# Ledger of designs, part 20: VHH binders against Translation initiation factor 2 subunit alpha (eif2a)

Target 1, 261 residues: Translation initiation factor 2 subunit alpha (eif2a), of Pyrococcus abyssi (q9v0e4)
Amino acid sequence: AREYPEEGEFVVATVKRIHNYGAFLELDEYPGKEAFMHISEVASTWVRNIRDYLKEGQKVVAKVIRVDPRKGHIDLSLRRVTQQQRKAKLQEFKRAQKAENLLKLAAEKLGKDFETAWREVWVPLEEEWGEVYAAFEDAAKDGIDVLKGHVPDEWLPVLKEIIDNYVEVPTVTIDAEFEITVPKPNGVEIIKEALIRARDRANKEKDVEVKFTYLGAPRYRIDITAPDYYKAEEVLESIAEEILRVIKEAGGEATLLRKEK
Below, E stands for the ipSAE of ESMFold2; O stands for the ipSAE of OpenDDE; V2 stands for 0.75 times the mean of E and O plus 0.25 times the DockQ between their complexes.

## First folded at step 8 (VHH; framework vhh_nb_b201)

Design m3 (at its last look DockQ between E and O 0.48; V2 from the best seeds 0.00; counts 0 for: pae E 7.1 > 2)
Fold by OpenDDE, look of step 8:
Structure m3 (fold): chain B 261 residues (1-261), chain A 122 residues (1-122)
Amino acid sequence: as target 1 above (261 residues)
Amino acid sequence: QVQLQESGGGLVQAGGSLRLSCAASGSIFSSYAMGWYRQAPGKEREFVATITSGGSTYYADSVKGRFTISRDNAKNTVYLQMNSLKPEDTAVYYCAADLSGDYWTPDEYDYWGQGTQVTVSS
């Protein structure tokens, strides 16, 4: 772990003291390090009252704009952080904190100290996945066995329990459109039934959600939420095949329309 | 998954009080930061109050001094005591949970409740 952040780095900091000319913050990721944010770095616009923008105790994502390790001086900027950058850093930080908390819980359940947990679980997972929470997500998605061989087996049951309960499976959503026509008096009903059946069948799968939306004849939108794009596409293919088959058998026509992204 | 269930909402006259409760499922409630948000018709969801896992509390300026957030870890419940209610407090109030625990952000939480309606009449 680095003692000081680097210039240009985005950091999470906690506002500790606010003055008319700036604020003092503690870097959450660098224990014991205090930083300063000048009032001019709080916003891109003129800041009349810094307390309108910052609150004591508030956590912020800031950009490191100056570091003097000799003096222990760190300058931060809030105005130089875009929303996207803020979001990204916040997500990263939160995921790390979440993972840490979950691991602490696991350690407690096993009667182990956090240092042991760090060594036996955190470090190996981080090494393999790059991010511990990502490992947890994979375990949530694909089962706890994904962690097998990376951590001592004694951790697996307790991690499984925790992960299954508290780690959400990442999902992706894809969409497509069907053009469907059935030239029969009951054609609409036939289409509806076909879509419902296909939907319900797909929705039986774990972590898969399919939704149809009527856009006006002959167009129907399908939204598929799945753990990953591969699965989503697989589901789409399966549904498309079924719909096309059923509609064809009914004397109709069905076409899957996809926008190339 | 953690489920959050709000309760305690209702109709109250201006100047009155309500106490909202949010019950969280799961066994690690104490690790959560818990928060309250509200959304009025036609408006965006806004931050109301949050309490970290460590017990630190933060409030929106609009409710500071009137609302109090608290938690009972033994009951897996977070509370929002709302005093001196105003018509502008009318909204659906949502409970939120964040697994980061000691981290609070006004805009992001991991889990959300379905909300409870609070209506303050003039």
Scores: ipSAE 0.262, ipTM 0.678, lowest interface PAE 1.6, mean pLDDT 91
Fold by ESMFold2, look of step 8:
Structure m3 (fold): chain B 261 residues (1-261), chain A 122 residues (1-122)
Amino acid sequence: as target 1 above (261 residues)
Amino acid sequence: QVQLQESGGGLVQAGGSLRLSCAASGSIFSSYAMGWYRQAPGKEREFVATITSGGSTYYADSVKGRFTISRDNAKNTVYLQMNSLKPEDTAVYYCAADLSGDYWTPDEYDYWGQGTQVTVSS
């Protein structure tokens, strides 16, 4: 329940009024708080016309460069936000917004107001997981019982329904390349059949997705999506062993190109 | 699982029009940003248009002025009106939904449809 942002904090703000010398913004995360962005903070170069960079209603990620709670003054900067910092803040904000929208739905289904949902669900989950959406992802992955003891039991059936319907299990994707040759008239068909068979076998496993992409002879890219890097690497090793064996038996050669990353 | 079902695709002559529809399952449609993407044969999937939960619209430069995205929250449906169609518009068109609503980005949609074919001849 913070009343003011901290200096150095990245915030989401909405442009409300634009003047020649700067713009006034509303802080989306701090309702009722207005901030100012001087024209010198809009871009890293000299800004002749502020309306070339900002428009009313625009949402931005800005850095808080000054807070004076006594006067209620908050100063923002757009130019001091790197693209990496903007992306990280947007990801954090979007995950929070997704969790809030799902919690609103859960509250509606239970006939509770959102203040109750915030106090009974949001706060405990944020305290334990650091962010509420992460708790939802853990429940999607490992089942609703991970939330037991953290929120009142009456929420669990509704949260399970909503999480099962709306929250994707988090995954990772790795990629690698194969060099594959079969020196026979139908070599391309042999390679395609081997890749399709290996892909289809791997795709029968829960939460695993394998895709091959032809890069141009003799190169093929494999993309593996799995619940974590350990599982993704195990799948890659299994597929590589199968591909190398099948291609060698067909009179060809295959090799897996390493990525040291 | 949120389901998105596209419809309205088909074959049309250059200069013609089509309207695509995407029906969404679930009770929180009004909270979604809804968008359209397309994938032509041999190309990567590309952004076409988005309408946010608040009603703001965004378009790729290649379709700006020719395509119009709209939504009907009462019917859980988003539309893409495609006018002045060109052979280059030939693609599978995918509907997408983003639960964040007003803070979407082109590369981060939560749900995708299966696609509908649009073919523009001549």
Scores: ipSAE 0.017, ipTM 0.481, lowest interface PAE 7.1, mean pLDDT 85
ESMFold2 (binder alone), look of step 8: mean pLDDT 81; pTM 0.832

Design m4 (from n05 with S31I Y32N; at its last look DockQ between E and O 0.19; V2 from the best seeds 0.00; counts 0 for: pae O 12.4 > 2, unsure alone 61.6 < 65, placed apart)
Fold by ESMFold2, look of step 8:
Order: structure tokens, then C-alpha cells, then sequence
Structure m4 (fold): chain B 261 residues (1-261), chain A 124 residues (1-124)
């Protein structure tokens, strides 16, 4: 809730007016505050035409290089922002905006104004998680109960609905290969049934997806998507044990081949 | 869950035109920025065009003057009119959308959602 940004802070700003000597920008995170970027701060090289770098309405990540609250002057630099700093600030800003949009939707469904949602949900979650969207991701991953005690109970059902429908949990994918043979006339059917059963059982788990691909006899590829590598490996081991058991009981042979290191 | 669906791709002779469409579904929010990227076989995905919620447009140099991006905010749909097509325009075209910001950087990291792609093939 600060009225002015601090010197050295990275901010998101929207270009409003462009002149030959620089540009005036609106600070998206500080409503009502206008800042200036001198043409010398637009790029590290000589700038022939400022419009090659800036367009009215464009949002940029800029570094605050001077703040004078008494004069109302805020100066910004684009050239002093590294690619990594820009990416980090953009991610922070986008996640905050996504969380705000989801909270607005939840408030609408409860018949609450956004000021109430901010005070009762945003502030407590930001204090505990550091970032509201991270709280939503934890709730999507581990269930809405992670929010109990942090927000009033009346919010939990609507937040659960919104989070379940709109918040995706980051995942990882691993792959491996099986060699499977069953020396019987119906061997292909036995193999397919075993793969389908193992896949369907694993796919019942939250945030787990398993897919088999036939590579040509006797090879089958498995792809496992899961919330982290530990869970993905656990699923692979479980599937491998089931397939090996079923295929051996049918008189066949199965082996799991892993990628190198 | 936001889903983007491209349409309008196909085969066209050099010098011809195609119009791509991309509709966003599963979103109850206004889409802030929408854009198009393309990827030819064996090449990296490259920026083609973007349009902000306010209607400002930006183009890669390679398509400027030949392609026009537009949008219908009521339908959450973006269009790419491709004129004077060349064989080098052959690629899978991907639609992209950003619900959280309204940017022009040309970078893929400004978009949160991506379509499955539609093939555009320009024969000589």
C-alpha cells in the first residue's frame, strides 16, 4: 500500500506518451503515479528513434532510479533491467493479477465486494504464503483445507470451486521403456489388458497421468506426468511391479528399461 | 481451464491468403493480450503478431505489411489475416493468450495459454 515506489524497485509501467527526449509512463502498481523515462535510459546503446523501443499502451518492466515525493518525480530505466530481472518481475506481476482475478470471481459468487475479499482473503494469504497465488497452488495440490484458519470459513467452498477449475498444479514428466513378450496366440491381448489396467489405476490418482505408446514389438514406452519426480518415480515403480507380475503369470517376460543416468 | 482452439489453416499457393481464427473458451475473464506464434520444422517457435486488449497491434518484421491481427472481445476470439503468403510462411501457427497482463515484448514468456496449433502450408 505505499504511495511511492522505492529507488531500485522493479515496477510494471504502461507507456502513455512518447516524446523525442523520453516517455511518460503510468505505474500499474501505484495508481495515479506517473513516471518519466529519459531516452538515455531506454537502451544501453545509442537510441536513434525512441519509438523503435516503446509504443503507447505497451507495458514494460522498469527499474526505479529516482523518487522525489515532494516534486512528484519518479524516473525509470529500461536499460538497467536484466533479462532475468524482467522475467522474474513479470512472473510476479502475472501471478498476482491471476490471483486477484480469481479472488474477484470468488467475491462475486459470495456477494461480497472486493475490499472485503482483499481484507479477509488476500491479506492473510499474502502474509502466510508471501504470495497469494502460491496459496492457491497449495490448495489445488493438497486440498482446500490448507487454507483453514487463514481465511474465514465462508470463503472455503467458493475458493475450492474456483481453484479446482482454474488453478493448475505444476508437473513433471518422466519416460521409460518396457520390453514385453507373451509367447501365446492371444499374447497381444494379454499385454494390452495389463497396460490398460495399470494405466487406468494410476490415472485415478490426483495430478497423475500415465500414457503407453507402442514402439514396435517388443517395445512399449511409458510417459508419467506427476507433481514432482518423487511421485513420478513411485508411480513408475508401482506400474512396473504390476506389469511384471501380470506378464510373468501369463507365461511371458517383461523388463523395464530406464534412460541413462 | 482456459482452452484455445485455432482454425483456418490449410494449403494455399504462394501469393494467396488465409485467415486464422482462435477462440478462447473456459474463461470467464476478459482476455488481456492475444497473439500468434509459428514454428517451422526444425526451427524455434517465433513471434508473428500480438494485439492488446485496447487494440494496439505489433508484428514481426518478416510479416509486417502482409499480416493483420484483429480481435473480437465479445467472442474472445483473435484473427490473423495472412496475405501475400510465401513458402517461408509454412509452419504450425499457435495462438497464445494472456489473462494477467497486456504486454508487447515479443517474448513467449508473456503468454500463459497456448493452443494446439494449426498447419499452414504455402506451396510454390
Amino acid sequence: as target 1 above (261 residues)
Amino acid sequence: QVQLQESGGGLVQAGGSLRLSCAASGSIFSINAMGWYRQAPGKEREFVATITSGGSTYYADSVKGRFTISRDNAKNTVYLQMNSLKPEDTAVYYCAADLSGDYWTGSEDEYDYWGQGTQVTVSS
Scores: ipSAE 0.122, ipTM 0.552, lowest interface PAE 5.7, mean pLDDT 86
Fold by OpenDDE, look of step 8:
Structure m4 (fold): chain B 261 residues (1-261), chain A 124 residues (1-124)
Amino acid sequence: as target 1 above (261 residues)
Amino acid sequence: QVQLQESGGGLVQAGGSLRLSCAASGSIFSINAMGWYRQAPGKEREFVATITSGGSTYYADSVKGRFTISRDNAKNTVYLQMNSLKPEDTAVYYCAADLSGDYWTGSEDEYDYWGQGTQVTVSS
């Protein structure tokens, strides 16, 4: 870990002291480092009272605008952070914290200190994945073996246990529509049964969730949640094939409609 | 995704002490901050204390010096040590978890999950 942040870097900081002319913050990612935020950097508009914008104990995402390592001075800006940047940084920070916590837990279980964990697990995973939590997610999704060769083998069992228990598999959701018609007196029932069957079959797969929504004849919406887009699309294709086949056999017509996103 | 269970409430005399506990389960590592709020009859719920995942603590002015919030990560539990209790501390105390805020201001709206609450009654 770097001793000081870089200029232009977004950081998570906690407001410690508020003055009329600015606020002092502690950098959460840089223990022991204090930063200053001038009142002019709090908002893009004129700030009459800094306390209207900041509260002691408040956690903020700020942009580093100046760093003087010699003096230990760090200047932050709040006004220079967009909502999107804030959100992104916060997510990054949260994920890092999650990963760190899990690694600490793993280290404890193995009777290792965190420094060792950092060196043996964090650094290698970060180098490979760019983000340790991403590695954990992959391990959650694809199995602990994805970490083989990157970390000492002795870590794998304990990491597996922890990851399986605490790391959620990321999911994506895609949607599409079917136009389905069955020119029979019981056509609606036939369609319903076909959709239910397809849904239930798909939902047997791990981490796959399929939902149909009736939009009004002849339109039916399908929502598929899966670990990744590839899987989601695969599931959609499979379902579509089944529905089309079944409906055709019943003397009906079915068409898959995809919206361009 | 996160469940919170409070305990430790009860009846205590003024000047006494209580220790509240909040056990978290579920996606506990997603928690950015844990906090305590309280609501007295006929009053709005108010902030009491919060502790971040990093261990930083913050308190309402009304409880500073008397209450201490702490966390045991191994037990996934947050504690509120309440000393020198006053009748005005009488309230239902709620545990709260913040998972997703862009920033933390201590606002009630920033907390995503809440416990059922535990009654604290301080008699004069």
Scores: ipSAE 0.000, ipTM 0.260, lowest interface PAE 12.4, mean pLDDT 88
ESMFold2 (binder alone), look of step 8: mean pLDDT 79; pTM 0.813

Design m5 (from n05 with S27D D109Y Y111F; at its last look DockQ between E and O 0.72; V2 from the best seeds 0.00; counts 0 for: pae E 4.8 > 2)
Fold by ESMFold2, look of step 8:
Structure m5 (fold): chain B 261 residues (1-261), chain A 124 residues (1-124)
Amino acid sequence: as target 1 above (261 residues)
Amino acid sequence: QVQLQESGGGLVQAGGSLRLSCAASGDIFSSYAMGWYRQAPGKEREFVATITSGGSTYYADSVKGRFTISRDNAKNTVYLQMNSLKPEDTAVYYCAADLSGDYWTGSEYEFDYWGQGTQVTVSS
């Protein structure tokens, strides 16, 4: 990897020493490299006490504003990092740290050192997915077999165990309302059974959760949690079709109310 | 999925002490950074203390010297010993965990998992 960061690069750094005029930081992504952040670069407002903004040992996202490899000088700025840039870099770095910790656990369970895990697992997954944690998320979502052919087969059982325990599948939740009436003495029971059957059928699908909430006649709320909006909408459409059909066959009326802007 | 459960809250007189506990699930607890945050009614949630996976501790200025964060990796538990309590310490206290294992800031935005909180009430 590179010996020095590039000017304009966003980096993760650890605050090591704080002085009245600035702070010295260690670059986490560039081992052995120290950088300086002048107090004028700590915030966009006037900084009266630098310790109101920085704590020793704290990790920060900073922008590299100057690199002089001959003198070994690296200057950093916090004020030139937008909230979106800080959040994006922070998420990227923390996801990498999580993946590293999970890979270390996998290596320990398999009796291998980290250098072997890095070479055999980290590098191939980073090459294919761009980010190791993203590969773990795909394996959590679609099963460990997505990693076949990218890492040695001996890693797959231990990675499956760890990913299943620690990596959450990203999910979305959508909601909608039904208006349902069945003009019969047992109408409420007909509605209840239709909702229960549709819910239980949908909840058999992997990574899908459906629940109904009674809001007061004739209103019912449905909440659908799924891996993405396309899948959530597909499940909603399937459930709505079943409910509308069953309720109409029972002599009732059902309407699906969708949220619109 | 990491689950955090706080306990040990309650009512205490000013000047008294209280010890909070937070039990965490999972095999990689020793890799977590653990933190305590608090939220009083009508106020933003604020940082109280953090302990890194390596055992380094960091405190908000308002509690430094009075509160001590510690961890027991064998029990998957983090503690907050609160001494010399003041009425201003009254809040719901939340345990938080971060899988990166490091101290980033006192901001709760940076922690991955949160407990449901335990009430601490300090009377005059």
Scores: ipSAE 0.207, ipTM 0.606, lowest interface PAE 4.8, mean pLDDT 86
Fold by OpenDDE, look of step 8:
Structure m5 (fold): chain B 261 residues (1-261), chain A 124 residues (1-124)
Amino acid sequence: as target 1 above (261 residues)
Amino acid sequence: QVQLQESGGGLVQAGGSLRLSCAASGDIFSSYAMGWYRQAPGKEREFVATITSGGSTYYADSVKGRFTISRDNAKNTVYLQMNSLKPEDTAVYYCAADLSGDYWTGSEYEFDYWGQGTQVTVSS
C-alpha cells in the first residue's frame, strides 16, 4: 500500500472534525493520514453551512486534489466527485469491507486469528480475482469449489456456509419482445395462458426471474433476470420455444424480437 | 441470505408513539449498520434513521428529536422508537442492513438487505 494517495484519486474518508471553513477527514485507505476539505470544495454551489453537507463520523468519497508528502498535507474535494464516481468507489470500498467482515466471521468460526485469515484466504483470493468479494461472488454462483486450490481446504466448509448466507449471486437482466397473434375469439386468453405458463415454469429455476409486460397487442415484453448472460439467454431461448410452440398449436403466430445492442 | 423482518407497525393517533422492531437473521448482526426507511403512497422511499455497527446514530431532519434508533446485538434486532407521531409519518417502514457497518449518505443503494416493511398509519 502506498503511503499517500495520488492527486486525482478517489478515496474513502471519514469526517472527523467540522469547522466553518472546512473539515478534517481521515483517509480510511491510508491509515494515519488526515486530509482537509475546504468549504469551497464541499459543493458546487455556495455552502452556507458545511454541516448541512457533512456530518462527523460520516464516510465520504472524495477526490484528492492536492498532496504534499513533505508536509503531510492532503486536500480533498467532494464537489469534484460525480455521482457515478462516488457510487463506483463506494461500492468498491464496501465490497472490500463486506469481504473483510465475512472473513473475520470465518476466522472466528475456525478459531483462527485474522492475520492467518488474511494470509491464507484474503491474499490468495485477491491475487487471483483482484478482489476478494468477487471471489466470494463466484463461489456463491458456481459453488465453493471455485476456491479450491487457492485457499487451504479447511477454510472451504466455513466459507461456503458464510458465502451461501451472506453473499448474493450477481445477476444480469436481459429483455426481449414477442409479437403474438391468435386469430380466435379467445385468442387473448390463449396468449395469456401461454405466457403465464412459460413464466411460471422459468421462475421455478433457481435465481431466475421472468416477467412479462403487455405493451399493446400484439407486443409483449419479457424481462429475464439470471445469474449471468448465458443463463439468461438460455432461459429466453427455452421460453421462446415454448411460446412459439404453444401459439402455433393454437393457430396463431409468434415472433421473438431482440433489440440490437 | 440475510432476512430482515419488521414488526410493531399499526394505527396510532397523532401525537402518539410507536416502536418498530426489525429482527435480522445471521451471525454477524453486530457488524451491520442498520437503518430505517419509509415510503408513503405516491412518494419515493426516504431515509429515516441509521445506526452504525459502532453505535453512532443519524437521523433525517424530519424525524430528529422524535425518533430514536437503537439496536440490541444480542437479539439481532434494531428498533425505531417513534414519538410525537404526525400524519406525515404515515408510510410503510422498511428495515435495512449494510454489511459495511458504516454510515455514508443514507442512500438506498448503500444498504444490502431490506425487509418487507411494516405499515405505520398516523391518524389526525
Scores: ipSAE 0.289, ipTM 0.669, lowest interface PAE 1.9, mean pLDDT 91
ESMFold2 (binder alone), look of step 8: mean pLDDT 81; pTM 0.833

Design m6 (from n05 with Y111W; at its last look DockQ between E and O 0.75; V2 from the best seeds 0.00; counts 0 for: pae O 3.8 > 2)
Fold by OpenDDE, look of step 8:
Structure m6 (fold): chain B 261 residues (1-261), chain A 124 residues (1-124)
Amino acid sequence: as target 1 above (261 residues)
Amino acid sequence: QVQLQESGGGLVQAGGSLRLSCAASGSIFSSYAMGWYRQAPGKEREFVATITSGGSTYYADSVKGRFTISRDNAKNTVYLQMNSLKPEDTAVYYCAADLSGDYWTGSEDEWDYWGQGTQVTVSS
């Protein structure tokens, strides 16, 4: 780990002291380093009271705007951080913390110290995946064997247990729309049954969730949540085929409409 | 997966007290930051209180001085002691868990797990 952050870097910091002219923060990613945020860097608008924006003990994502290693001075900005940047950095930081906590747990279970865990598990996974939690997610999704060859085998059973219990499989959601018409007195019921059947069938699949929403005849929205886009699309295709078939057999018409993203 | 189960909700008169509990499944409760949120009818869910894995506590301004969040790691449970309740405190109260343990900005998207909620009704 670097001793000091770089200018332009986004960092997680904890507000420690608030003054009328600025705030002092501790960098969570750089132990022992204190930073200063001038009142002018708190918001893009005129800040009357810093305490309206910051609270002691609060975590913030800030941008490093100046670093003087000689003096040990670090200046931070809050106003220069977009929501997207904040979210991204926060996610990254939290994922790292999560991974660390899980690894600590694994180490404890194996009777190993964290240093050993770091060397044997963290470093190799980080080198391969770029992010340890990403490795954990892959293991959650595709099985613990994805970690084989990267970490000592003795870790795998323990990691598997932990990952299976605490790491959620990433999901994606796609959506589409059906136009469905059945020119029969019980056409609405036919459509409903077809959609329900298709939904229930799809929802039997692991880590797949399908939801239909009535938008007004003849329009129906489908939302599919799956581990990845490929699976989501596969599910959509399968559902579409089924719906189209069933509706056609009933003497109706069905069309799948995809929104262009 | 970690499951959260809230309890202790109910009907209480203004000025009264209520204690909510949230039991978490899993073996790493001590590593979690825990939080309480609430959602009133027709309103968005709002932050109420949080306690980090280290025991630091933070509160919404609206409940500060009235509510106390605490945790019992041996029981895998987080508590919300609500005193001096007001009608405006009426809401479904949700328990949340953050596996990172010590990070808090008050954003809902920071939480990894959510409970089903427990209804709290404060009558005037």
Scores: ipSAE 0.139, ipTM 0.593, lowest interface PAE 3.8, mean pLDDT 90
Fold by ESMFold2, look of step 8:
Structure m6 (fold): chain B 261 residues (1-261), chain A 124 residues (1-124)
Amino acid sequence: as target 1 above (261 residues)
Amino acid sequence: QVQLQESGGGLVQAGGSLRLSCAASGSIFSSYAMGWYRQAPGKEREFVATITSGGSTYYADSVKGRFTISRDNAKNTVYLQMNSLKPEDTAVYYCAADLSGDYWTGSEDEWDYWGQGTQVTVSS
């Protein structure tokens, strides 16, 4: 919404013209604004060839070090951007670009122009989630119905298809150990069968992945990947209950140990 | 879920040529930036080439003039034509896709999807 960036702001800019003394860039987030980056601001080290660092069409994350709105002068620096600052801004900007590209595809499939998609989908989702891609992630995780009431219903089928195909479900992984013994000649087979059965039953659930790793008798590691920690814990508890029951019925012992360190 | 499948790897004599292909699933291939990376044993994965959604190309210095990246949006495929191959080009070559469609720094963390890789071996 602002016409000019603030001094100290981190911005995304596109390199347009490169000279020996510096580069001219367009500010992606401030339409129509051109900025300059002096060669001394390209890197902390001596820059022999600016083209080793910048290429026309390249996007960069830069810090705004000077703004003169009366003359239209904006100066940028790469040298003054830490790696953490770059990564944070890059992720924010790329997530917005991904959401925009997916919305463009949705608009194309629905036969609508992008201005309509912006007004009917982008703006409401940005207002409610703060970030459109976050709304897409919630829909990928919890289903398209999370968007009901925020966008016109006609968008929901096409958005569901696109989100399911292109937006990865955020997941978490927890781990724990089992100590399992079965004092029988076929004890190892009994343990393997119990683990495989429990794993396969849990893996029938959508977006749940369970893996067992043999650590050396009597130790087995379980890794559970799920949409959130509450689901991951629920799956672990279910598996533990099944394993303890089956192993004790076979005459063995099983103990669940949680990673605590 | 976008799937990338590399093909065209193999054994080739030094000075020879090889063409890698990467087929992508999905209907928004034209919005991807596509890239090639390679990893030799015991080394970090390194940038080879990128082609943006708009068709602009960028190359690592070590391959400029020898390798050409191109794309065919109708076939959802990106290509890497490798000429004048050297033993140091021996590596597993990975295809990558970036939904933002732009060129950034070529860092590994800028890519959304990766293929499984195809082995290229260049004999003296």
Scores: ipSAE 0.370, ipTM 0.673, lowest interface PAE 3.2, mean pLDDT 87
ESMFold2 (binder alone), look of step 8: mean pLDDT 82; pTM 0.847

